# VHH binders against Protein HEAT-INDUCED TAS1 TARGET 1 (HTT1): the designs that were tried, part 6

Target 1, 277 residues: Protein HEAT-INDUCED TAS1 TARGET 1 (HTT1), of Arabidopsis thaliana (Mouse-ear cress) (q8lfw5)
Amino acid sequence: MESLLECFAITDGKCHPDCLKANNEQEDYDACQSAALVAVSLISSARVIFKIDSKYTEYSPQYLVDNVGKEEVEGEMDQPSCQYTVGNLLSYLVENVWTKKEVRQREMDQQRREFTVKDCFEFAFKKGLPRNGHWAHVGCIFPVPPFACQIPRVPMKGEVIEAANVSEALKLGMQQPAAARLHLFSPEFDLVGEGIYDGPSGNETRYVGLRDVLMVEAEKIKGETVFTVQICYKKKTSFVKVSTRSMILPLNGDDESQVTEPACLLVDFCIPRFSIN

## First folded at step 13 (VHH)

Design s02 (from r03 with Q3K A35G A40T G44Q E46D A60G A74T L78V R86K L113Q)
Fold by ESMFold2, look of step 18:
Structure s02 (fold): chain B 277 residues (1-277), chain A 118 residues (1-118)
Amino acid sequence: as target 1 above (277 residues)
Amino acid sequence: EVKLVESGGGLVQPGGSLRLSCAASGFTFSDYRMGWYRQTPGKQRDLVAGIYTGGSTTYGDSVKGRFTISRDNTKNTVYLQMNSLKPEDTAVYYCAAFRYTPGWEDYWGQGTQVTVSS
């Protein structure tokens, strides 16, 4: 069965051609896909770093997108179409993938609530994750297969470790990359290039929102810590240096004033810590 | 061949000081973050101190304020200055080097014993 799943995973790169077309027509940003991609990257890294996986193993971000925050329907896994069999897999592929049948991505998205990288880690520790070859992009533009709950998953045990500040984040990221969220401002982020992203400048700044990032390196510049983060923004993956200075962030567009506390551009640092045995 | 060689361990009285060194060879030292970890028998290795490629440092809570990590990229060496030593600092201290890549790279030394006792 794994050979068939691996063939399934490579039929047209990462995604079915119709799925790629639908994704290209999708809005620029999907918070759930972003969180899932960061989460599996960190899980893959941590598992090889701490010798739980013998080789770097990719896990399915689409499984997280499809399942985090969803409640299981009673009796669903007892139905014949929900059984993980070669026949059911082939029937799904013929009906939904190989015949070029296309379903709206929007209908699938309507069931997903917004979730974070932390939520993805907690889900993975509770339910495990399939390897990317097993869950590929089957559900990218098609309904989740009825047998999805029975696809083999790698069990994972652990906990989420969070950092309250930059000093603790440096500790978390020493032996593995850490997740964080970055406050993005336009046009400043689009223009940063190889410099240091310092967030908003002047009163013509527009707040874009929070984006998931991987903290991968740190340096000290003029007495201050600067993190290097990996980010996917506007479908481009890049490495950006980010200031850790506290500042007043103009997060609201309203003209009503409230007293605000200084904040950092990077927040919500966390890592997955896997259990021994 | 990658090699990390720790030195400077030994026996010291409580309140004393030691300076550990780790000489590195076989890789581009300036591309790697460096760390000191310690382990007592039957326990996991704990982070003592780390220094990123660009000089940012981090410390375990029990050593913060007493230990200082530094690196000299011209000598391919990382140091741990250990002051105000306590009996609970007794452990084998390991030098480690890490680089984030898709394949993650880590190297470990063989360790040096530090014993803090009267």
Scores: ipSAE 0.686, ipTM 0.878, lowest interface PAE 1.2, mean pLDDT 79
Fold by ESMFold2, look of step 14:
Structure s02 (fold): chain B 277 residues (1-277), chain A 118 residues (1-118)
Amino acid sequence: as target 1 above (277 residues)
Amino acid sequence: EVKLVESGGGLVQPGGSLRLSCAASGFTFSDYRMGWYRQTPGKQRDLVAGIYTGGSTTYGDSVKGRFTISRDNTKNTVYLQMNSLKPEDTAVYYCAAFRYTPGWEDYWGQGTQVTVSS
């Protein structure tokens, strides 16, 4: 069965042109892809750090994109087309990869769901993850194959560890990278350069939204903690220093009757903790 | 050839103090965050204190207010000042160095015994 997986992954080598075309037409930011990419990065790192994997192993972010938040259908695995066989693999390839299909754009739109890095970790602990390459080539091809639930996955057991504040986030990020989400404001974020991103500055600020980031380092500047995060924004990956000052953030415009609590620009800190015993 | 060499461990009475040192060589010390971890038999290593490359610190809950981590990049050394020691602080203390990469880099010392008893 591993030989089949290697043959499947190697023989294609690339995503179907229709999937590539549809992906290129996507918006600059896809929250589901961002969360999946951060999640697999942290899973791969943690598994090497804690010696669960003997070497850095890439896992499939596309598998997460395709499956997180999807309800299981009772009896799905019992159907002949759902069995992971050479015949079903070839039928899927002929029907979906080697044949033009015009419905793929709508299926990709229907499969868009919002999920977080935490959701990805919980899914991985419940279902496991395939290695990158085993799913990535198939996962670029829509629709998801009926035998997808039977593609071999690396089992994973653990829990999500979260931090509610900067002090606890420093603990989480000491021995492994941590995930967080960053409140982005325009134009402030575009203009930060080598400085510290301080969030909104007033006059012409526009809230862009939350972005998934990797927390990779911390500094103490003028008595305050500043995190360095890795972020992909406007299809460019960079490192940015972010203030941890508590402040009132203008997320949805002015509403004096709306209760707002002070918040940090970085929220939702978490790491995956694998069960090793 | 990376080396992390701990020193300063030993036997001390409850309420006493010790200062641990960890001398580092074989890597660019200022690029690595440094930590002290401790382990008792049958348990995993627990974070005691950590210090990031830019000086931000973190502490385990059981040592907050009693222990202080510091680093001296000119001497390639990280320190742990341990005050108000308790019998529950008895453990092997390990120095560690970490650097972010996709594969993550970590180095560990061989450890130094700290024993707190009468």
Scores: ipSAE 0.698, ipTM 0.882, lowest interface PAE 1.2, mean pLDDT 79
Fold by ESMFold2, last read:
Structure s02 (fold): chain B 277 residues (1-277), chain A 118 residues (1-118)
Amino acid sequence: as target 1 above (277 residues)
Amino acid sequence: EVKLVESGGGLVQPGGSLRLSCAASGFTFSDYRMGWYRQTPGKQRDLVAGIYTGGSTTYGDSVKGRFTISRDNTKNTVYLQMNSLKPEDTAVYYCAAFRYTPGWEDYWGQGTQVTVSS
């Protein structure tokens, strides 16, 4: 089994050119990829911070993208093509990595399932995660290998801890990075620069949606807490200061009769908390 | 070598006060958030108080309103003012420094004993 795991590691970074081209042409934002990348980053950090891993260990975001929300197919494990063997690995690599092959539209659409960072943590605690080298985009191919259920995973036990407000979010983020989601408005977010993002500011605002962020620092400015978050937006990672003031957000801007409650620009704060076995 | 050295611990009566200090060296103090944690035998360390690089503070529920964390970046020192001490506050208090990086950085002091007893 170790030899097969090394075969996956050898293929890391050796992606079929046609898959590279298709991957480069994907949409700028992929909610599943965003959530998976944030989730594995926080899992890796928490595991080394709390001495569960002896060194920083990369876990596979692609495994999350491929499997969160997916049900196990009955009887699939008994089929010869679903066994974790050198032959099946080589067949998968030949068909999906080393030979020219067009990515099917239907398979690309199947990968656009939506899930959150919290969903990723819950999945990891239930199913475990493989290390990045063991499930490392073995072909930049969207189809999940038939033998996926037999690839070894690191078991993980724990729970998702959430914060309901800014005060509790500061507590969550003290000893480890925390995840959150940010309400984005255009053009305000594009124009922030080094300033403080305060959300919508006028009638020309457009709601872009929620984006996954990492809370990395905080400061107090005129009695108000301001978080610094790391965000990947338009495929660029940057650090942005975000107001925590409660405000009415125009999330459904075409219905003035809609009931709206005050909300913060940052919501859904959470961290993974690992159990001691 | 990175060092965090706690001082100011000791024995105090219930209702009394103590001020803990933590002198830091070997790293750029202003880049790190600082915290005080405490531990009783057989239990994990609990957050007592934290202060981010920009001055935002957070407190454990059992110490809110009684304890105050502060920092002086010119002296590379973080402080914990502990008022209205209770026997339940008896623990070893640790100073900690944290910095977000992809690999995360943390440093811990050796701890100072605080005992609240008649």
Scores: ipSAE 0.688, ipTM 0.882, lowest interface PAE 1.2, mean pLDDT 79
Fold by ESMFold2, last read:
Structure s02 (fold): chain B 277 residues (1-277), chain A 118 residues (1-118)
Amino acid sequence: as target 1 above (277 residues)
Amino acid sequence: EVKLVESGGGLVQPGGSLRLSCAASGFTFSDYRMGWYRQTPGKQRDLVAGIYTGGSTTYGDSVKGRFTISRDNTKNTVYLQMNSLKPEDTAVYYCAAFRYTPGWEDYWGQGTQVTVSS
């Protein structure tokens, strides 16, 4: 059975050419992929930091993309085609990877679901996660194989810890990186370089939306807290310093003079906290 | 070799003050955020206070307003000023250093006992 697992892992990192081409042509932000990537990064980090994993272990973001928000179906795992065997793996590969197949509409619709990093943590604590090599991207444009329900998952026990403000976020990020979401304005974000991202400037500014980030460091500048975050934006990963001033944000084209609740550019702070023993 | 050496612990009466020090060696001190954690028997370590590389600080809820963390990068030392001590503050206090890298780095001291009792 371990050799069957290794056979599946040997095919890891292999993706159907049409799926690779479609992904490389993607121009729109995919919130689900972003949330899944941030979530597994933080899970991997936290598990080694708190000595739950003896070494840095990669978990599958694709498993999260494929499964967050889905209900389990009864009895499915007992069917012969659902057993994790060499024969079933090879049959799946012949039918779906080594020969061209049209992508099922259900799989395309599944890729459009919305979920957050918090949702990914909650899912992982409920269901566990497979290691990255065990949930190969074999079905990126193909249906998830029937035997996928039997792919080993690492059980994970814990809770999501959130922070409502900068002071609590500093506490969350002390011993591990934290997730957050960044209100992103154009062109200000594109122009920040190595400076501090201060949000809208009042000139030609356009609200882009929320983006998932990793909060990795903090500093005090002129009495204000500034977080350093890691963000993937327009296919580039970078580190950006972000102001934590409370301000009125012109979301969806709102007038800056409009009286609304004050907000920060960084919101939705959270970490995974794993249970020991 | 990396070393974190705590000092300044001891017995103190309720309402009193104590100053803990942690001398660090074996790494570039200014690249690491520093923290004080405490542990009572049978419980896990809890954050008491932390200070980031750029000086931002954070505190556990039960010590906010009473304890102050500071660092002196020229002496490779982090301090914890503990005022208005309560019996609930009795614990072993640990100095810790952290640096975010893909592999994350942490170092811990051996701890110093603080006892708050009449």
Scores: ipSAE 0.665, ipTM 0.867, lowest interface PAE 1.2, mean pLDDT 78

## First folded at step 14 (VHH)

Design t04 (from s02 with G103N)
Fold by ESMFold2, fold request of step 15:
Structure t04 (fold): chain B 277 residues (1-277), chain A 118 residues (1-118)
Amino acid sequence: as target 1 above (277 residues)
Amino acid sequence: EVKLVESGGGLVQPGGSLRLSCAASGFTFSDYRMGWYRQTPGKQRDLVAGIYTGGSTTYGDSVKGRFTISRDNTKNTVYLQMNSLKPEDTAVYYCAAFRYTPNWEDYWGQGTQVTVSS
């Protein structure tokens, strides 16, 4: 089936083999694509760092986008249309790629589910991940082929390790990059430059949402820990220093009588920890 | 060309102290976070202590309050002060250096033995 996948790439005028790059050139943020990209980056890194892969191996973020959160239908894997065969691949290509039939983006978007980097790790440990070359050509095309459940996948065994606070996050990020999520506020984030991002600073602040980040470094400034994170925002990858102080975050403004507990700008710290031997 | 050389290990009685050193060469020391890891036979290496480039530190649960990591960027050296040593601290201690530049770099020393026994 690898030679047929190469022919698919040669004849495809509709979709670049790396369709997450094509989607990311759009201006709009997609939380599922963000989580999938971060997850495969950390999986690839951890597998090389802990010598499970002999070299950096790219895994498919599109496979995660297409499959995380889907419930498996009983017996689906045994159906003839779900078998990973040349015939089924050709049928899919004729119906969805080589004809002028267009993907109806509006209807496909209604089938999407929300998921996190943690969800991606858990899925990968349960189901494995295909290498990017095995899925990238097929995953650019919506709807997902019926035989997608049979695409070869690298088995992965491990667990997700989380940190509840800054002290534990420092431990997680020592030997490998770690994932986290950052509360973004405009215009403060856009204006941070080389300084320290301190979050909301006044009544003119707009909450943008959570963004997936990679924790890459830490330092102490006046007794406080400051993380350096790698973030892709507005199609630009940058490194930003982020305050770890607790603060009241104006995320929603609908009930001022509710007690609001202090929170940090960085939350949801996690890493994939692979089983060895 | 990158080299990490541990020293200061040895035999010590329970309750005693040791100071480990790791001399680094072949890279820009101030750009790397440094760590101490330990390993007993048949087990994986465990984090003992880490120090990030900007001085933030982290410790394994079993050594917190007893061990202190520090670095001297002018001498390209990282230290581990080990106080109140226990028999379960017996292990080979490894120095490590890490950097993320979108690619992960790691370097390891050869290790130094620490034995805590009467």
Scores: ipSAE 0.660, ipTM 0.867, lowest interface PAE 1.3, mean pLDDT 78
Fold by OpenDDE, look of step 14:
Structure t04 (fold): chain B 277 residues (1-277), chain A 118 residues (1-118)
Amino acid sequence: as target 1 above (277 residues)
Amino acid sequence: EVKLVESGGGLVQPGGSLRLSCAASGFTFSDYRMGWYRQTPGKQRDLVAGIYTGGSTTYGDSVKGRFTISRDNTKNTVYLQMNSLKPEDTAVYYCAAFRYTPNWEDYWGQGTQVTVSS
C-alpha cells in the first residue's frame, strides 16, 4: 500500500504546473504556511535530538496546512472514499487534475483558518505527520484525494512546552530548536541588514504582522539578550538579530494593525517535547 | 572523534564549592553552545546551566545565583563554578554540546559525580 501511494504522491518538483504557477505568483507564505514550515522543521530536529530519528526527516507542512483547525470526521477511515482504489484515484485525477480548474480556484479563495506553531505541534502529536514526499509540497493548491487518509503518518507522542519570557526561552532553546513569533514592522525589518532589529522607529512605520521564526542563537549585547532568528519572509530565508529589550507600543491612528499590548518583539515561545518512552 | 571529558567532581560539604570543567575535542568548539546537565537515578536529566555561542547564559531555577557557567574557546573548555552547594545538588553532572546547522547535533560527556554531604 505504501509503495502504491508513494507512486502517486505529489512530491517536490513533481507537482502540477498550476501549483507551481500559483506558488510563483505568491509573494509570501501566509501565516499558516509559515507556521507549518516552522513546525515541521522543529519537530524533525527535536526527533533527532531525542534519538527518535537517526536523521533529519522532511515532514509535510502542507499536511498541517490542510488539516489543522478542521473538525475531525468520526469514522473517517471507514468511509468508502477513504479506500484506496484505482477508481478513486482516477476520479480524483479527472476532477482535480484534468477538468475542474474552477474548483481549484475556488479553493484558493477560501478563507484560511488561522493557526499557530503550537497548534501544529498539538495536531502532529494527535494525528502524526506524513513525510513531505507523501503529501504535496507547501503551497499546493490541489485538494487532497479522499483516500489521503491512508497516507502513512509517523506517529508522534509529545507535548508543547511554552516559555513566558526571554529567560525561559533561553532555557527552552538550549538543547533543541525553539519557535517564536516576531512582530514585523516595515520598513525597519527590511532595512535591518546585519544590524539588530529593534522594531518601529517612527511615524512612517507600518505593522506587517506576526511571523513565525526559529530561534537559532542568543548573545548578550550591552547587557541585552539578542536572539538570532531564522525567518522566511517574502519567500526569502534569512537570519536576523532581534532585540528583546524593545517594546512594541501601539501605533498612532485608527489602524487595525495596532498592537494592543505592549510586548517584546518576540513572543509565544514554544518547543515540541517528545516522550522518550 | 568527538569527545567531552568532565572533571572536577567529587565529595564536598554543604556550603562548599566545586568547579567543573569539560574539555572538548573533535569538533569546532566555538560553533557549539555548551551546557551542564545533571541527573539522579530514576529521574530525568535537567538543565543546570547553558551558554550560547554568543555568550548568553541560562540557569536552572534551583541554581541561579549559586552557579556560574563560562567558556574558554581558546582551550575548548566549558566551566561550571558551583558555590554554596546543597545536598540536593548531588547528582551526576554531564557536559553537553549543541549546534544548529540546520540539523541539530548533540554530544554528551560521560558525566562526573558530585556529592554534597556532611
Scores: ipSAE 0.853, ipTM 0.950, lowest interface PAE 0.5, mean pLDDT 88
Fold by ESMFold2, fold request of step 15:
Structure t04 (fold): chain B 277 residues (1-277), chain A 118 residues (1-118)
Amino acid sequence: as target 1 above (277 residues)
Amino acid sequence: EVKLVESGGGLVQPGGSLRLSCAASGFTFSDYRMGWYRQTPGKQRDLVAGIYTGGSTTYGDSVKGRFTISRDNTKNTVYLQMNSLKPEDTAVYYCAAFRYTPNWEDYWGQGTQVTVSS
């Protein structure tokens, strides 16, 4: 099966020039890709930190994008066309990569489903992950190969550990990177600079949405905990200090139309915790 | 060369106190969060206490209210004040330093034995 994986890697996901142009003009942010990239980064880190992998091993974020939230078809892996063989790989390449078909709509449909970093961890613990490069599927441009369910995966056993509050989040982030999601408001986030991001500040605030972040540091300012998070926003990775105080967030863009309960700008703290043999 | 050297361990009666110190060298101490972990034979290391670069602290459930972590960046040293010690606190205590970059960095001391018995 390793020889077949080597043949698959030769394809390397090259696309028709017109598809590449259209893809490059897409919005920079894709929630599914963001969650998958953060999840594999944290899985790779945790597995090295806790000596499950002897060296930093990259796992496939594209496999998560393609498969999280998708129901497995019972008995699918027993069909001849679903076997991971050189013949099936060549048929896939001829039909879908070298002759270009209506791949983009199907792949965009798959990527429209929403899932979180937590969902990616749970999937990885249930199904395992292939190493990066062993899953040479293009993702949004080409259809998933019929033999995709047969590609070897590294089994992973563990659980997702979540934090309900700041105190628990500090505990999660001590020995390994931790994920969270940030409520992002414009223009406040763009203007924060070296200061503390305090979220919405007035009538001109627009809710942008949730963004996946990594909790990288913490400090105490005026008796309150302030997290430093790493975020990729507008294709730039930066570090931002974020307030942890509870506040009313105008998530619908108009506070007058809906009463909301106090919430924190950072939510959904979690880490993967692997079982030890 | 990075070094973390624990000291202050020993034998103590139940209800007693100990103060552990960890002297650090070979890295910019103020850039690293520091932690104390403990391990009993046959078990994994457990978080006892942690302190982030900006002074935020966290504690394991079994030691909250009894143990206090602090750091002195001018002496490159982290401390663990352990009060009201119980026999179940008996373990090897390890000092650790962590920093997130694009890669994770961790450093560990060799540990100091704490024994709580009559």
Scores: ipSAE 0.682, ipTM 0.876, lowest interface PAE 1.2, mean pLDDT 79
Fold by OpenDDE, fold request of step 15:
Structure t04 (fold): chain B 277 residues (1-277), chain A 118 residues (1-118)
Amino acid sequence: as target 1 above (277 residues)
Amino acid sequence: EVKLVESGGGLVQPGGSLRLSCAASGFTFSDYRMGWYRQTPGKQRDLVAGIYTGGSTTYGDSVKGRFTISRDNTKNTVYLQMNSLKPEDTAVYYCAAFRYTPNWEDYWGQGTQVTVSS
């Protein structure tokens, strides 16, 4: 089964041309994809750090994208169509790969989902995660096969720990990677270069949204805590120093009347804390 | 071989002070954030203090204002100045090193006993 699953696994380099094209046309990962990518990275790292895994093991972000937020179907695994058989595999291929479709259902479903890194962790602890090589690549536009429910998942036991502020985040992020969400403003983020991203400046600023990031380091600059974060933006990974100064963030471009409370650019700090069996 | 060696522990009276040292070898010290953790029998290991590569520090709530973590990259050593010690501070103190890589990594010392007792 493992060998078969490996053969079935679709990677960026081996996926159908239509999928490759679709992915190439996608300017950026969506919020769910980003969250999933960050989540599995943190999970993989944490598992090594806590000696659960002997080495860094890649788990499937797309699995999270495909399943987080979906309602559980009782008895799904017992359905004939959900069995991992040659017949079902062929049927899937005929229906989804060899037959050209105008719109891919998987893509449509993905666009409708909204979840966070926290949600990903919670889901992972509940359901486990398949290895990356046993699931479709992130951004795959092909529907999830019905028999995908038969794909083995690595069980995960733990809980999500959240930090309410930068101080707590420093503690949580000390011995394992921590996640945060970054308020992105354009063009300030695009122009930050090697400097410190310090949020919106001026009337031309536009709020892009929240992006999940990995906190990788911290430093004190002029008395302020500055985090170095790893971010995937427009499908490019970079390291950016981010100010943690509290500031008024213009989140609603259209309504000048809504005064928001001062906030940090980085919010929603969390880590996956694994339980040792 | 990566090695972290703690020193400076011992017996002190309440209100006393100790300075722990952790000498690191076998890796590029400056690339690692360093931390002090403590553990008592039957309890989990808790963060006492941490210092990131960029010098940012963090402290456990119970030691804030009393303990100070510092590092000397030229000596590959991290320090924990412990002032106003309390009986509750009695524990085995561990030095740890952490580094962000795609795989993340950590190293731990063997620990040094700190006992605060009248």
Scores: ipSAE 0.844, ipTM 0.943, lowest interface PAE 0.5, mean pLDDT 90

